# Ledger of designs, part 10: VHH binders against a8e7c5r167to518

Target 1, 352 residues: a8e7c5r167to518
Amino acid sequence: YKIFMDSDSFYYSLTYDLTNTVQRQGELGKSDQPLWKRVDDRFFWNKHMIKDLVDLQAPQVDFWVIPIIQGFVQVEELVVNYNESSDEERSSPETPLQEPTCVDDIHPRFTVALISRRSRHRAGMRYKRRGVDTDGHVANYVETEQLIHVHSHTLSFVQTRGSVPVFWSQAGYRYNPRPRIEKGERETMPYFASHFEKEVETYKKLVIINLVDQNGREKIIGDAYLKQVLLYNNPNLTYVSFDFHEHCRGMKFENVQTLTDAIYDIITDMRWAWVDQAGVICQQEGIFRVNCMDCLDRTNVVQAAIARVIMEQQLKKLGVMPPEQPLPLKCYRIYQVMWANNGDTISRQYAG
Key: E = the ipSAE of ESMFold2; O = the ipSAE of OpenDDE; V2 = 0.75 times the mean of E and O plus 0.25 times the DockQ between their complexes.

## First folded at step 1 (VHH)

Design f3 (framework vhh_h_nbbcii10_fgla)
Fold by ESMFold2-Fast, scan of step 1:
Formats: structure tokens, C-alpha cells, sequence
Structure f3 (fold): chain B 352 residues (1-352), chain A 131 residues (1-131)
């Protein structure tokens, strides 16, 4: 069985529920409810098919509905090999070749899958929808899951991204418009609380990573976010601000390693979902919620860096990567391309 | 070698003003992603209290409830210097004031309050508010 891509970055599978993470699927697997009632509504883009099938009184509605997500899916099989020059190069005469043994089978292999699920709520162009609405939904909301598969083991790490959940807008008449706060803290609180109550119910603990520039035009949004988090006073929320200077454009993205080093203990304490043939081994305890005002590229780079730290920990724990070695360069290049494709796809879905 | 050196402490009368400075050496404020900085104090017979903190860019600031509206924290990245402007001083503000740097390069805020986790500390400067 496999995952199919429809037009306009829609994805489906005949045998797998793409709307739910591995951890949520495990939690729902003990329910007696039919599949279409167990699907995550936030990411169920063809939900309208349920009404048509119910209206027609279809006898096996759960077999007729194929869940479709909008977002991104990419799957790659990677080989842990620290010798890049093995491809079609003449072997050294100084190293005797043993035949007929297959040397390629000695290198560990793993599968990486990257799934991004765009929320069907607040769907639209990047410039038209900002912040939180009166239903508690935020603009640009995406759940991204990174899966590692080795033999019988499946490991999963999930992150989210979305707009800063206050009421804000940008002026419609000027080039490079200045953002404004549209409601005060008291008017905002019911909708801010509604958003985070749903997030805490789903993910239990949240680490908010705010990439909004703390100087210039964007400061008003970052300040409003911080004030609202403090007033909400939920012990399940941790707020982290990275002071990226917007005017310091051209900083190399490799500097993001400095950020992941700073939050390394937070990343490690969050853990990951881990299942095998015997059942659940470990659960992810919380989630990162990453925000940026208009620079979707920065959000993607930060999420990729966090996910890489987790993947390297997972691969070392599984014994497929040595504890004292970084990820092989060939693997890292493929991994970077996967995350770049993810970012490009999400950006295009909100651009125009 | 990272060093923080405070200056500007001394004797001041109640209701007066004083400005503390903290000169940093061994690292640079003026490039890109900057360290979070703060002021802490220890009054006679009391524990260490966080007074004010400022993010790497200077965009976000935190103040203890006891000093809100009276103290202002600022930084000059071009001069590699942190400041604390103290106005409307009270006898209760008498303390040794410490400059501190969090070299993790991030700011942590929770529903329970704002804080930094300092890696480096200055030697302290005494502020005495007395008539």
C-alpha cells in the first residue's frame, strides 16, 4: 500500500489515516468508533463526503471515505555510510576485495517520512488572514510529523506552527505595511484561551518558540503575544523568544545550531513517540509551537533543526548511528532537501 | 574570557536617582544574535532577587513588581554596555547589584514569570539609599 498525491498538494492513502499522528492513532485504536468519526477533523479536507454518504445511507461508510490531507508528504530510505566515495569509483588496489560477499548489506538503513498537515480552518492566502479569529482558529496552522522506521520500530516526532494568536492586521494601502493590534488583552483573552485550551487538550504541554523580530515593525506583535501568555498564566505553556534581527538578513542558517544547543534540554525532555511489534515503548510529552510573522522560511529552518536533533537521538538509541558521529553528509543532504521541499510547499499554499 | 564589570553604585538619598553601568568584555553585543542580560540584587539579610532583564535585541524587557515604573533597563550593543536607570529610590532598594549574562542566547518566559538563567556574573556594586 502507498500514499498517493492528488493535484494541488492533496495526499491520500487507501490503508493509512494521514490525519492522525502515530501517537494519536495508538490512542484511538482502543475506540469502537468507525474510522470517519476517529479522523482528526482539523486535517480532514474532504469532510463534506461524509454528509453525502450519510444522506445516501451507504451501508459501509467507513470503507468509502478515503481521508485526504492538504500539505506535504515525502518518504526516503537512507543508508548510514560514512564513505561517500563508494559510488562507481575504482577500488583501491591496496585493499583486497572479498567476493562474493555483499558489503552493502552491512550498512544500517532507516526510513524517514515527513508529513505536514494544513488545517482546513482559516484556509487562504498569507496576506488575507492574520492572528486568531472568534472561533479560536489561527491562520497558517500546520502540524508536521517526522517518522523514523527501522525494522519493526516506528518513531514519531511532532511540531506545530501557526500565526500569533492575538487579533492583528497589516495596513492595506502601503508597501511593506505596518502591523497593528486590533483588540486589547481583555477582549482577546477568551479567543486566546480557546486556542490554547484546545492545544493543551491535544498536546498536553506546549513550548512556544517565537521568531517574531523583537525590534522595529514586528515588536508590537511579539509584545502582545508575551503579555497575553503571561495573563493567561497556564503552567502547561513555556514561552521562548529568539531575538533574530530582521535587518541582519543574510545570516547563515547553520547558525540555527546555536539555538538548538540553547534549548537542548527542553528538546530532550519532550521525548518522542515510539512503537514496535509489542506495543507502545514511549510517548511524546508536549510539543513545540513555532511562530514567525511573515517569514515562513525561518519557521521551517528552526523546525528542521529541532527535528534533526531528535532524529539523531533516535538513530543513536536504535543503534543505527554511532554515538560519537554526526549524521553522514549524504544523509544530511537528502534530509535538508526533504525539509526544503516541505517549506516550499507550505509557502506556496499560503502565497499569491 | 568573559567578564562583566559594574559601575555607578554609591550613596543616594531617598527619592533620588542613580544609573548603573555594566561593561562586558570577552564577547560582543554588536553582532547578530546577542546574549540576554539582567540585573539582580541582594539586600542585607535577604536572598538574591531578579530586578530587570533585557533580551538580546533590546526589544523585550522584564521588571520585578517592586521596581516597575521606577527602574529602566537598556543596552547599547555598539558600546558593549548594559544600563539600569534607577529613579524614585527607596531605603528598601539598598542592595548589592549584580550584572548577569545568559549566554544561551534565548529568553524564557512562563505563566509564572519572566527570567533568565545566567552563566556569567559581575562582582557586584553597592547601592545605599539613606538620608
Amino acid sequence: as target 1 above (352 residues)
Amino acid sequence: QVQLVESGGGLVQPGGSLRLSCAASGFTFSTGYSYALGWFRQAPGQGLEAVAAISGSGGSTYYADSVKGRFTISRDNSKNTLYLQMNSLRAEDTAVYYCAADTSKYWVTTGSGEYIYPDYWGQGTLVTVSS
Scores: ipSAE 0.000, ipTM 0.118, lowest interface PAE 19.0, mean pLDDT 74

Design f4 (framework vhh_7xy4_2)
Fold by ESMFold2-Fast, scan of step 1:
Structure f4 (fold): chain B 352 residues (1-352), chain A 127 residues (1-127)
Amino acid sequence: as target 1 above (352 residues)
Amino acid sequence: QLQLVESGGGLVQPGGSLRLSCAASGFTFSSYAMAWVRQPHGKGLEYIATISSSGGSTYYSDSVKGRFTISRDNAKNTLYLQMNSLKPEDTAMYYCARGSETYLFTSSGKVWTEDYKGQGTQVTVSS
C-alpha cells in the first residue's frame, strides 16, 4: 500500500483504508463500496468533505474523497542479521570484493509498520479537556496498530490509549496542579458505562493498564478509576495497575519488564490478527487500553514494550527470528526510534 | 541486589512434615506481600499460599488448606512455609515469590501477581 502525508500529522492513502485495522477490514468483508463508505468514523478526520461533495452533486464523488487520519505512520524494512554487530573487520582477503547488499540476500527480512489514529471526538487542548464527556467519549483517544509483513503474511496487533473515563479536571496550564474529581460514582456511571460498552462492542475484551501514580497527587484519579471499574463489574474488563513512578524512575525503562512479565500470559492469550492469501489465520482476542495522567511518555513506553513482546512471538512463529535469541541490536534500535517518533508525534498533537 | 533464597526442601515420607524458609534481601521486605508457589515436574505453576505485608492476612489453595501454614518474620526478612501431612502429590519445586506492585483485578476479584521468584527448593514425597 502507498501512503501520503498531507501535513506534519495527517496521512492518507488512495487504495488502503488507514481508519481500519487489518482485523476490522476483514470483519467488514469484501465490498464494492468506495473507501469512504467503509471507514471507521472515529478516525475519519475529513468527514465534512462528504457532505460538501454530495451537496454539489459531484459526478465522481467516490474518486474525490480520500479518508485522512490524524496521527502517525512509519514503515521500515528490517533485516535479521546477527553478524552485523561483529567488531572484527575481516578474516578473509576476499571480503572487500563482497557487496553489502549480497549479505542481505542470505538473511530474513520483514516490514514493520506503526500506525496511530487519533480520534476526531474531543479533539483539543490537553490541559482543558480531560476524562469522559456526556457522549461517552474520552479525551486524547488514540488507536495504535503495529503491522508485520512477510511475503504473503500480514500480522497486526492493536492497542488503545485515552484519558481515565471519569469526570475530572486539573486547574492551570503552566503548573503541576492537583487534579480533582468533578462527579461522584453514581453520576459518572452512565458515561463510564457508555464508553466501555462502545469499547467492548469494538474490541470484545479490554485489559485496562492504569499507569497513574499510586501515591501522591495522581492517586485520587487512579482510586476513582479502580472504584468505577469494580462498581461497573463487567466480565469483559480486566484492570491492571502499575506504579510507573516506582518501577521506571531514573530513566530505567527496562523496569517496564516487571509489568510485561506480570501480564505475559494475558499478552500471549490476546494473540494477534494474522491473514494470508488464503484468508484469516487467527484474530486478536481483546485489546490493551493504556492510560496515564500527565506523562504521555509512560503510555508510549508501556505500549512499545507490549508490542515488542508480541512482535518477537510473531517473528518466531513465522520462522523469521530464531526461538532462543532476541532481536539483533540494529533492528531493536530502529524499532525504538519508530516508537519514540510515535510518542513524540502524539504528544505534539495533544499540545496543539 | 534483590535476592530470595529458599531452603528446607528434601526427601520425606508420606504423612511427614517439612519447614521451608526464604531469606529475602535487597528490598524492604516488610512492604511486600509474599507467596509460596510450586511447580511439579512437567506441569504448570500453582500458587500455594500468600501472606500480606504485615502478616495479618493469609490465603491458601484448596489443595493445601489445613495442612500448610505460611508465616513471616519481618525483623529477620524471612518467609516460612510449614508443611504437614505431606502427600506424594505435594512433590514439586517450591519457590518463594515477591508480590508485584502490579495489581490485577477481574470481575472475580484480585489475582496474585509476582515480580520476582527465587531459584527454588525441591520437595520430594517418597511413595
Scores: ipSAE 0.000, ipTM 0.213, lowest interface PAE 16.2, mean pLDDT 76

## First folded at step 2 (VHH; framework vhh_3k1k_2)

Design a9v (at its last look DockQ between E and O 0.04; V2 from the best seeds 0.00; counts 0 for: pae E 18.6 > 2, off the site)
Fold by ESMFold2, look of step 2:
Structure a9v (fold): chain B 352 residues (1-352), chain A 127 residues (1-127)
Amino acid sequence: as target 1 above (352 residues)
Amino acid sequence: QVQLVESGGALVQPGGSLRLSCAASGFTFSDYAMRWYRQAPGKEREWVAGISGSGGSTSYEDSVKGRFTISRDDARNTVYLQMNSLKPEDTAVYYCAAERYVTWTSGGTVYIYEDYWGQGTQVTVSS
């Protein structure tokens, strides 16, 4: 696959449908149809720019219509390299030693890719960049797909993020303004339900990870979310709330591991999409939907942590990593940079 | 060149005590949270203890709480793990790690994780 960047925020490919996950592409099956006829409409950014061409229904339109997403793409090739004597780099020996092997050329390699797709809905609602709207769409909705490629195997794990789907605002001010609920509980119910009906139709099961603080100014938003989840009462939703403790800032990695440890079996049961030359081996059984107040930094950290758990399981199952070894430090560093770049890009797109 | 050097690993009888040290160089030590991890043969590496860059916050994995104490000496660029009441299940290679402390604010503070790791020191608890 070849992927082109139109700008910092826009991506396209001449041959690959960037709007669909590996799993959705498998469900669509093979087709000779043009890419634009097979897209996920949520992420078809340039739809409005080419509407007149699409409406022509002429064969030559297929040649000029290339789907574009707003989001993020990064692809890295990684090497699983363990020194036989240590995990760290070594200084060159002073004296010649009789053991000249090129071990690094035979170490396992894998490709990791990160594709984030921003929903085209809720674009242009400047004063309502929080919560849900009357169409059931939420602010800052992004689907992030993490891909692993090894030889003929393609593996995929998908997560979503999006604003708490109630009607609320938090206006900027010199002080940290209090968030406000703008519609009552009963009035909100049908729009909350509308949002999650679409999510359940698409992903079948959802695990909500709500990172909103439970003991302060943000409590009103977290309480509203939980109330709506309970009122909606759908067995395909699982609700998880996790609160960070600001007094332990130097221990943020430990706090996130508390969450992933607590839901480790849920993560494992979610599985992932796995495709090879013979076809579909397995599919992802649902999706994590993660949020904090703005769905930016803390959301990105938690999604990276969940995806890391899955990636290690995937690599170990493929035999790319030893069963009980950690990922090499260089791989972790690059992984962290990829997810940091993802978060930065989403943040810039959200700010405008 | 970032360097973390663990020392103090040894063979100890059950119920004994041991103090691990990790000397750091090549970065501004006081900017980093310091953590200890351990990995027993055939098991996953697990977090043991952590201490903030200021030294004001410490945390511990449940099985070592009350037995292990993490501390830091910024003047010597060194973090310590005092291990008391050692048990055979504490047998592992112990690694120190450095992560940069960063404050989260609304509106897009850059999140930086810099994971530097030492080579490890072996702790064996056996009769």
Scores: ipSAE 0.000, ipTM 0.108, lowest interface PAE 18.6, mean pLDDT 76
Fold by OpenDDE, look of step 2:
Order: structure tokens, then C-alpha cells, then sequence
Structure a9v (fold): chain B 352 residues (1-352), chain A 127 residues (1-127)
């Protein structure tokens, strides 16, 4: 599929539906309907711009309207090679520039795509928009899909991020203002339920990863979230609390492995979407919904960590990676850059 | 009472080997993932190695991969860290930690992180 960038934040395709996951596309089946009629409405960013065109009821509109997403798209081709010495050792001036022996032709290759699609609902800057609204929409809602293509196989893993679905705000002139709850527990309940009813309808099961600090200024928001989860008491919701700052202080992002190890069975049981020429091989049975306060850096790190676990499982299942080896260092570096770019782009869109 | 007691720390020469032990008591050992951490003087505590509750999964910091091996003996409620090819950079106080998510289930499922720590054992690598 061909993906076009209109700007740093807007993406469209003439041949591919960027608003729907591989799994959703499989469920919808083959359709002769134009792209704009098949979209996930949540991620159809330019819907309001086409209103006048749609009102014309002209058949030509079907060809003129291209769905646009706001978010992030990056595609990379990776090579599985465990013999590549760290580039740092090659930079020694004394090592003759060995001509890049095309050794790459013998190694397995796969394509990775990262697609983040931002909800058009409650769009705005982080200090202006927090929490849930009366329609059950949350601030900074983003669906992120990691795709792997190997030969005729397409594998997908989908995660979401979004603000804590209670009524809360964080406004002030100071850097990092104190968050506050805007509505009581009882008043919040129906809107919390509305949000998750829609989520469960879409994704079947949700595993909440709440990264809000368990101590300090953020605690009030974390406590409010947990209380609502307990009151709602839905068997399709799993709630996990992980104090990111406590565990990853000093930019020790490797400590996120504590979380991924602890929930490894949950990750494995969730599975992923897998499609080949014969059809759907397997489906993703739920999603991780990851949040911190602003659903930016911390959230991105954790989503990347979870997605890495899945990627390794997928590549092993495909026979692209040996079972006892981690992702090659070069692959991992590219992977990290992709997710970092994703995080940065989403941050710019939300922070302004 | 929950207790983790590290042992085996010593002064060794570069290239030497050392085996650390951590004996656990006061909790259901098999329910916890076990991890080793280390803290060098003037540095923050860093993760070194981990093993799952079932023992089926192990993980290592990049700097110790291939040199260190974590293992557990549930019958003895003990976790081990075999350290080979030791380097001066490995000099630190090594801490054992038991970690898990506590599960609450009433319709929905809630996971709450909990951990226990030992007092540490000194490992010094010097010529």
C-alpha cells in the first residue's frame, strides 16, 4: 500500500484504509464501497471538512474524498542478522572499510510499520483537555498498530492510549500544575461506564495499564481511576498499576521489563491478528490501554516495550527469528527509533 | 516476617567468578519473580537479572549478558546469581528482590505491584 504524508501529522492513502486495523478490515470483508464510507469514524480526521461535499450528493464525491488520519506512520525494512558487530567497533579507523559484502541477501527480511491514529474527538492541548466528557470520549485517545509483513503474511498488534476517564483537570501557570478532580465519584460513574462500554464493544477485552504515580501529586487521579474500575466491575476489564517514575527513575527504561515480565501471560494470551492468503489465522483477543497523566513519554515507552515482546513472539512463530535469541541489535535500534518518533510526533500534536 | 538475605559477596580479581545467593522466607516464594539489582558508589540502583515465578523466563541487563546467570531453587526458597568473567565495573552492592502483582478479582481483575528487598551483599572486583 502507498501512504502519503500531507504534513508532519496528517496521513492518507489512495488504496489503503488507514483508519482501520488489519483485524477490522478482515471483519468488514471485501467491499465495493468507497474508502470514506468504510472508515472508523473515530479516526476520520477530515470528516468535518467533507460535510459540504457529502451534502452535494454527487457521485463524484466518492472519488474525491480521501480519509485522512492525524497521527504517525513509519515503515522500515529490517534484516535479521546476528553477526553484525556493533557499528561502534567498525568505526575504528584501523579497520579497512570492508566493502559491504551483500551478506544481507541471505538473511531473513521483514517489514515493520507503525501506525498511530488520533481520535478526532476532544482534540486539544494537554492542559486544556483532560479526562472524559459527557459523550464518553477521553482526551488524547490514540490507537497504535504495529504491523509486520513477511512474504504473504501480515501480522498486527494494536494498543490504545487515552486520558484517565474521570473528570479531572490540570491547569495553572506553574510548570506541572496540581491535578484536581472536577466531579464526584457518583457523578462520574455513568460516563466512565459509557467510555468502557464502547471500548469493550470494539476490542472485546481491555487490559488497563495505569502508569500514574502512586504517590505525590498524581495519586488523586490514580485513586479515582481505580475506584471507578472497582465500581464498574466489568469482567472484560483488567486493571494493572505500575508506578513508572518509581521503577524507571533516572531514565532507566529497561526497568519496564519488570512490568512486561509480570504480565507476560496476559500479553501472550492476548495474541495478535494474523492474515495470509488463505485468510485469518488468528485474532487479537483484547487490547492494552496504556495511560499516564498526559499519555505521552511514559505511555510510549511502555507501549513500545509491550509491542517488542509481541514482535519477538511473532517473528519466532514465523521462523524469522530463532527461539533462543533476542531481536538483533540493529533491528532493535531501528525499532526504538520508530517508537521514539511515534512518541515525539504524538507529543507535538497533543502538547502543542 | 518477610526476609531476604543475600550472601556470597566477596573481593575477587578481574576475570574471576562469584556466586551470589538470596534466601527468602516469610512468603510464598514460587509466587514471586526474583530479581537481582546492583548499586555502585555514587550511582543509582540498576537492574541486573530477573527470573519469573515459574522459572521459565530469564532476563539480563545488556552489560552482563553471557557472563551472568540467574537461577532459582523453589525447594530451598533461594535465588542465585552466577557471575563469571567479572570486571571492575561490576563492583557494587548487589540486592535481591522479590516482585509480583497481587491479583484482586471480583468481576474485574486488579493487579497491584508489590516487592520485597534484601539488605544487599558487597561485590568488589579489583586487581
Amino acid sequence: as target 1 above (352 residues)
Amino acid sequence: QVQLVESGGALVQPGGSLRLSCAASGFTFSDYAMRWYRQAPGKEREWVAGISGSGGSTSYEDSVKGRFTISRDDARNTVYLQMNSLKPEDTAVYYCAAERYVTWTSGGTVYIYEDYWGQGTQVTVSS
Scores: ipSAE 0.468, ipTM 0.742, lowest interface PAE 0.8, mean pLDDT 90
ESMFold2 (binder alone), look of step 2: mean pLDDT 81; pTM 0.803

## First folded at step 4 (VHH)

Design p1 (framework vhh_3k1k_2)
Fold by ESMFold2-Fast, scan of step 4:
Structure p1 (fold): chain B 352 residues (1-352), chain A 127 residues (1-127)
Amino acid sequence: as target 1 above (352 residues)
Amino acid sequence: QVQLVESGGALVQPGGSLRLSCAASGFTFSDYAMRWYRQAPGKEREWVAGISGSGGSTSYEDSVKGRFTISRDDARNTVYLQMNSLKPEDTAVYYCAAERYVTWTSGGTIYIYEDYWGQGTQVTVSS
């Protein structure tokens, strides 16, 4: 499939549904309906155009409406070659010039794709109010899907991020503004419940990863979140907290190793979506919902670390990666750049 | 009253050795994994080494493997970082951290991260 980038990180494809994960596309089944009738409404950024075209009784609307997402798309081919030098300046040939091989059939290789889909609900809010609204939508909601493709195999792992789903606000002042809780637990519960009911319907089980600092000015938000989770008492929710003493601006898997080690069984039990020529092999059972307050880099680092654990499990199952050996350093460098680009793009979309 | 107090930081010539100590009080030391982190000027804090609460497993950042050794003495509530073959790139403030998860199940499952941090000790490797 061909994926195109419009301005300001809008993406579309004429043939592929960018609004749905591999797993959701499988659940919808094969259909003669045009693409725009099968999309996930949350990520269908040009949905308003359909109403306008229907209201105008425009001819051939099904041929003119191409679903557009806002977010991030990057695709990379990685080669598992342990003998390759990281010194790319050493390009002097030792043999006579020959047409380069477009494909290296000697070493295992795989495609990694990263797709982030920003929710159209509450996107671009200019007001100081964050968190959950009275429709159960949260600010800054993004679904991120990591795809691995090898020959006929497609594997998918999905995570979400979004604001803490209580009623809270932070003034738009330059100097360290204090966040505030705007409603009590009783007033909040219907909307908190509405948010998680929608999430459970879509993803079955949720593992909440709360990255709000447990000390200082962010503590009020973290405390409110935990209290609301405890009062809600839903067995489909797992709540996990992790505190950063500093803001991370780069890919630092080691800094979050305490978290990923503690939840390793949860990561493994969640599994991933896997499809081949014969059909569906397995499904992802649940989703991580990661949140922070101000620094989106924290969320990106944690999601990348979890996605890396999953990628290694997937590649070992496919026989692309040895069971007891990490990938070549060059593979991890490309992977880190992909996730850094994802984080930078999402941060820019929230900043303006 | 929880405290972690690092000591042993100093100015050392390249190739030298230092042993850092972190004395803990106010909590059940053996229930926590102990970790060393460092932060160089203008850089983010990075993990250096870790030791499990049981003391049975240790882990190290790639750039310090073979040069640094983490150990613990639960009778003295102290964790150590033995630093050998020091390089100018090892110059940083070194922080001790105690880390664990407290877990419980009611209707859902809850994992609460607990950490305690020291104030740091300065290590400078220079000629």
Scores: ipSAE 0.511, ipTM 0.779, lowest interface PAE 1.4, mean pLDDT 81

Design p10 (framework vhh_3k1k_2)
Fold by ESMFold2-Fast, scan of step 4:
Structure p10 (fold): chain B 352 residues (1-352), chain A 127 residues (1-127)
Amino acid sequence: as target 1 above (352 residues)
Amino acid sequence: QVQLVESGGALVQPGGSLRLSCAASGFTFSDYYMRWYRQAPGKEREWVAGISGSGGSTSYEDSVKGRFTISRDDARNTVYLQMNSLKPEDTAVYYCAAERYVTWTSGGTTYIYEDYWGQGTQVTVSS
């Protein structure tokens, strides 16, 4: 599918619904309804144009509204080649071209796509209240979908990120301002519950990955989150904490391996969306909801590590990756760059 | 009280071998994933090697694969790092870490990360 980038990291496609995951598109089925009536409202950034076009009695409004997301899109083709690549010599243009007939059938290939969709709710002011609001929306909410495509197979794995859903703030006018809790747990509960009820309705089960520092300045937010989760007591929620240390910085998957090893069964049991020419093979049964306080790098590293575990399981099931061997280092380098670009783009949108 | 004590750091010439030990006390050692990290002067701390609580899974940073071996003795509450074919680039303070998750279910399920760190032991590779 052709995907276009507009100014300020806005993306659209004339033929593909960028607002919905592969799984949500399947759940909507085949419909004679125009694209804009089938979109996910959370990620439909130009939604208010519909009101204006209807109010102006614009002819064929259904054909003119193309859904636009804000976020990130990158697509890469990866080749599974464990040998050192050799460049082919090019002959003079006057000599007949000799094309190898078997070059691409030696090594498996797959496409990786990464799509991040920023919620239109709570976009805006970086130095105002964060967390949850009275409508149950959280600041900096982003849905990230990783797609794997091989021949007729499309596989999808989705994660979300967003602010800790309690009432908290920090000034934003200072370097490293101290966060503050603005409401007690009983006053917070209706809005905390509203947020997670919407999430459970959309994603079924939620695994919370809390990356707020368990020591120092951030501890007050992490403690408030854990306390609120325990008071809420919803069997559809799993809460997981992880503490980043200075030595665990950077895009090394091994730095978060203790986390991914501990939740390996949760990752595997969540599964992924899988579609082929015959239809739906399996569905994702839950979502990871990852958060940090102010350092978005931590969230990106953890999401990338979880998505890598899933990708390896998917590629092994498709026969693209050997069961007892990792991918070539060149594949992981490209994958790491894709995820780094995703993180950088989201950070720029967060900062303003 | 929980404590991790590293030992075995020394000055060794390039190509030499050294074994680091980390003695643990104050917790159930067999429940923890054990890792070795290192920090060279002026650089960030980096992961070197890890071993699961069961001892069945080991992992290594690419620059040390084939040269370093991590092992554990749960009866002695000790994790080891056998370092062979040492290079000047291996010069660093080496740290031992114990990591695990505590889990419980009460309506929802909760996984709490715990970690403990040693004070480090200096390894210097120089002629």
Scores: ipSAE 0.512, ipTM 0.759, lowest interface PAE 1.5, mean pLDDT 80

Design p11 (framework vhh_3k1k_2)
Fold by ESMFold2-Fast, scan of step 4:
Structure p11 (fold): chain B 352 residues (1-352), chain A 127 residues (1-127)
Amino acid sequence: as target 1 above (352 residues)
Amino acid sequence: QVQLVESGGALVQPGGSLRLSCAASGFTFSDYRMRWYRQAPGKEREWVAGISGSGGSTSYEDSVKGRFTISRDDARNTVYLQMNSLKPEDTAVYYCAAERYVTWTSGGTTYIYEDYWGQGTQVTVSS
């Protein structure tokens, strides 16, 4: 399908609902409601057009409003070819691959798509107030979906990211001040609970990955988060901390291996959405909610590492990847670039 | 008190071998995964090798696979990195890290990351 960008950060499609994951679209396929009533309101950035068209009593509003997301979209076609030179560079990823040759027909191939959807709630710069608000919305909220497509099979794995859902602030970009907690645990609980009740309703189970440093200036936020999670005591929540050391930054999956090894069973048990021509084969049961304080790179690296584990499991299940060996190095290079582009785009949307 | 002390760093010619040791004290060594990391001047700290708490699984960064071997002696609270066929690109300060998760369930489930780091030992590969 065709996906268009109408500006540097906005994406739309005439044929596909970009506001909903594959799994949510499958669930909504049971409804006869018009498209504009079925879109996920969190990611429906041009929702104001609905009000304007309704106010004007415009007919066929469902045909005139094309849902627009703000975030990131990239699609790549990958060929599993172990005979390719690891030293050769691939042609531009923006250019569609040429039609399959006899060589491409011999080697398995799959499409990877990465879609990030920025929430319309709490839209603003990361230099403004962070945390949770009185409506239970958090700053910097993004849903990221990784899609694998092979023949008639579509597989989807979804993660979210967002600010630590307590009341906290970091005054302006002027003086690089220390973060501070604005409300106590008792005052915070209704809004913290509101946020997670919405998340549980949408995703069923949440695995929180907290990347806030356990030392230095960030510790106050990490401590507040853990205390609030423990006080809330919801069996649908799993809390996982990870101390992202200064020298362990960058797009290196091995740097976060202690984390991914520790939660490997959680990753595997969560599964993924899987649909084919006959319908739903499998559903994702839960979601990772990854957060850091102000270094969006940490969140991106961890999400990429988790998504890679899932992709390898999916490709082995589909018979695209052998069980005893990794993908060709060229495939991982393209994958790493896709996730780096995702992180850079999200960072630009919140930093500037 | 918790301590990790690396030793064995030296100047070695290309193609040479070196064995690094990391002595641990102040915690239950066998409960922790042990890792070696390295950092060259002007570069990010990178993971080199890891060994599980049970000693049953090891893992290596691609550039050192086949040349480096990680091992542990839980009776002596020590982890080792045997470095063979050393290259100038292996020049770095090598750091030992002890890592684990503490897990408990009470309503929700909680995984708390714990780590300890040594001060590093310098390895220089030069003619």
Scores: ipSAE 0.649, ipTM 0.839, lowest interface PAE 1.1, mean pLDDT 81

Design p12 (framework vhh_3k1k_2)
Fold by ESMFold2-Fast, scan of step 4:
Structure p12 (fold): chain B 352 residues (1-352), chain A 127 residues (1-127)
Amino acid sequence: as target 1 above (352 residues)
Amino acid sequence: QVQLVESGGALVQPGGSLRLSCAASGFTFSDYAMRWYRQAPGKEREWVARISGSGGSTSYEDSVKGRFTISRDDARNTVYLQMNSLKPEDTAVYYCAAERYVTWTSGGTTYIYEDYWGQGTQVTVSS
């Protein structure tokens, strides 16, 4: 399939529904409806074009609108080759066994695709208003899907990110701006509940990962979030708060490994979507919803770390990756670049 | 079972130095990042310094950078705060904490893994 990028990080495809995850596409079943009638409305950025075309009531009108997402798309083919950059020029002592088609050495290959879909809701949000609005939509909401494709197998793992779903604000472009809570828990609850009811309807179960600092200026937001989660008491929510305070340095990998190790069973139990030519093999049972306050870098690093744990489990399950050995360094370098590009693109879309 | 015990608080003159210690027990110390906090009279508790579980990274509140140094001795299950060039504004009760995560699960089971806190040690910088 072909995916096209416009100058403003808008993406479209004539042959693939970029607005839906692999799992949601399967849930829609077989239908004769045009692509634009099946799309996920949250990520359908040119939806308003439909109004004008529907008014025409013309045959073929359905083919004039191509669904466009805003976000990020990158696709890479990776080769599992542990002997990369070998300087061996001498004859190789290969096994003398008979092999079909005279192929001497084939390294496993797999495709990784990373798709981030920015919600069209809150697109014109003011710089100082964050959090949830009266429609239950949150600022900076993005769905990120990691796809692995091997032979006839397609595997998918989805995460979301978004602002803490309380009413809060922070002064615009000021040094060390101070966040504040705009509404109490009673006033907040209908909108907090509206947000999570929609999330539960879509993803079934949510594991909230809150990366807001537990100290200093950000603590007020983290405290409000935890208090609201406890009052809401929804059996489909699991709440994790991890304190990542690195005042004068970037996030350290050891901090991220501490988190992923601590929640390893939660990650594994969530599973992933898995389809082949015969149909659905496995479904993802829930979703991680990751947030931090002001800096999107922590969210991106945590999501990348979780997605990497899942990818390694998937590749081992498919026999593409050895069970007791990590991937070649080249594979991880490409993977890290993909996730860095994802983070940079999302940050640019919310800059200003 | 888990305990953090701070010590070393004293009265010191401005410009003086003091080293605080925090002895940990009841958990695998080397697996945890450690932090120091302080609470001045009439103010809320504020973060001062952090050291990673590996000891490889440290971070500090802006007002103490260059003056305070956090370190750890995993063989002794102890974290330290070396305080130099003390100012009257450093007067506070100093607390150590072992960093954890907070988890809330739905339904009939709640798991709360909050920071482990010590009881504090008083530091007074005389005028």
Scores: ipSAE 0.000, ipTM 0.223, lowest interface PAE 11.9, mean pLDDT 76

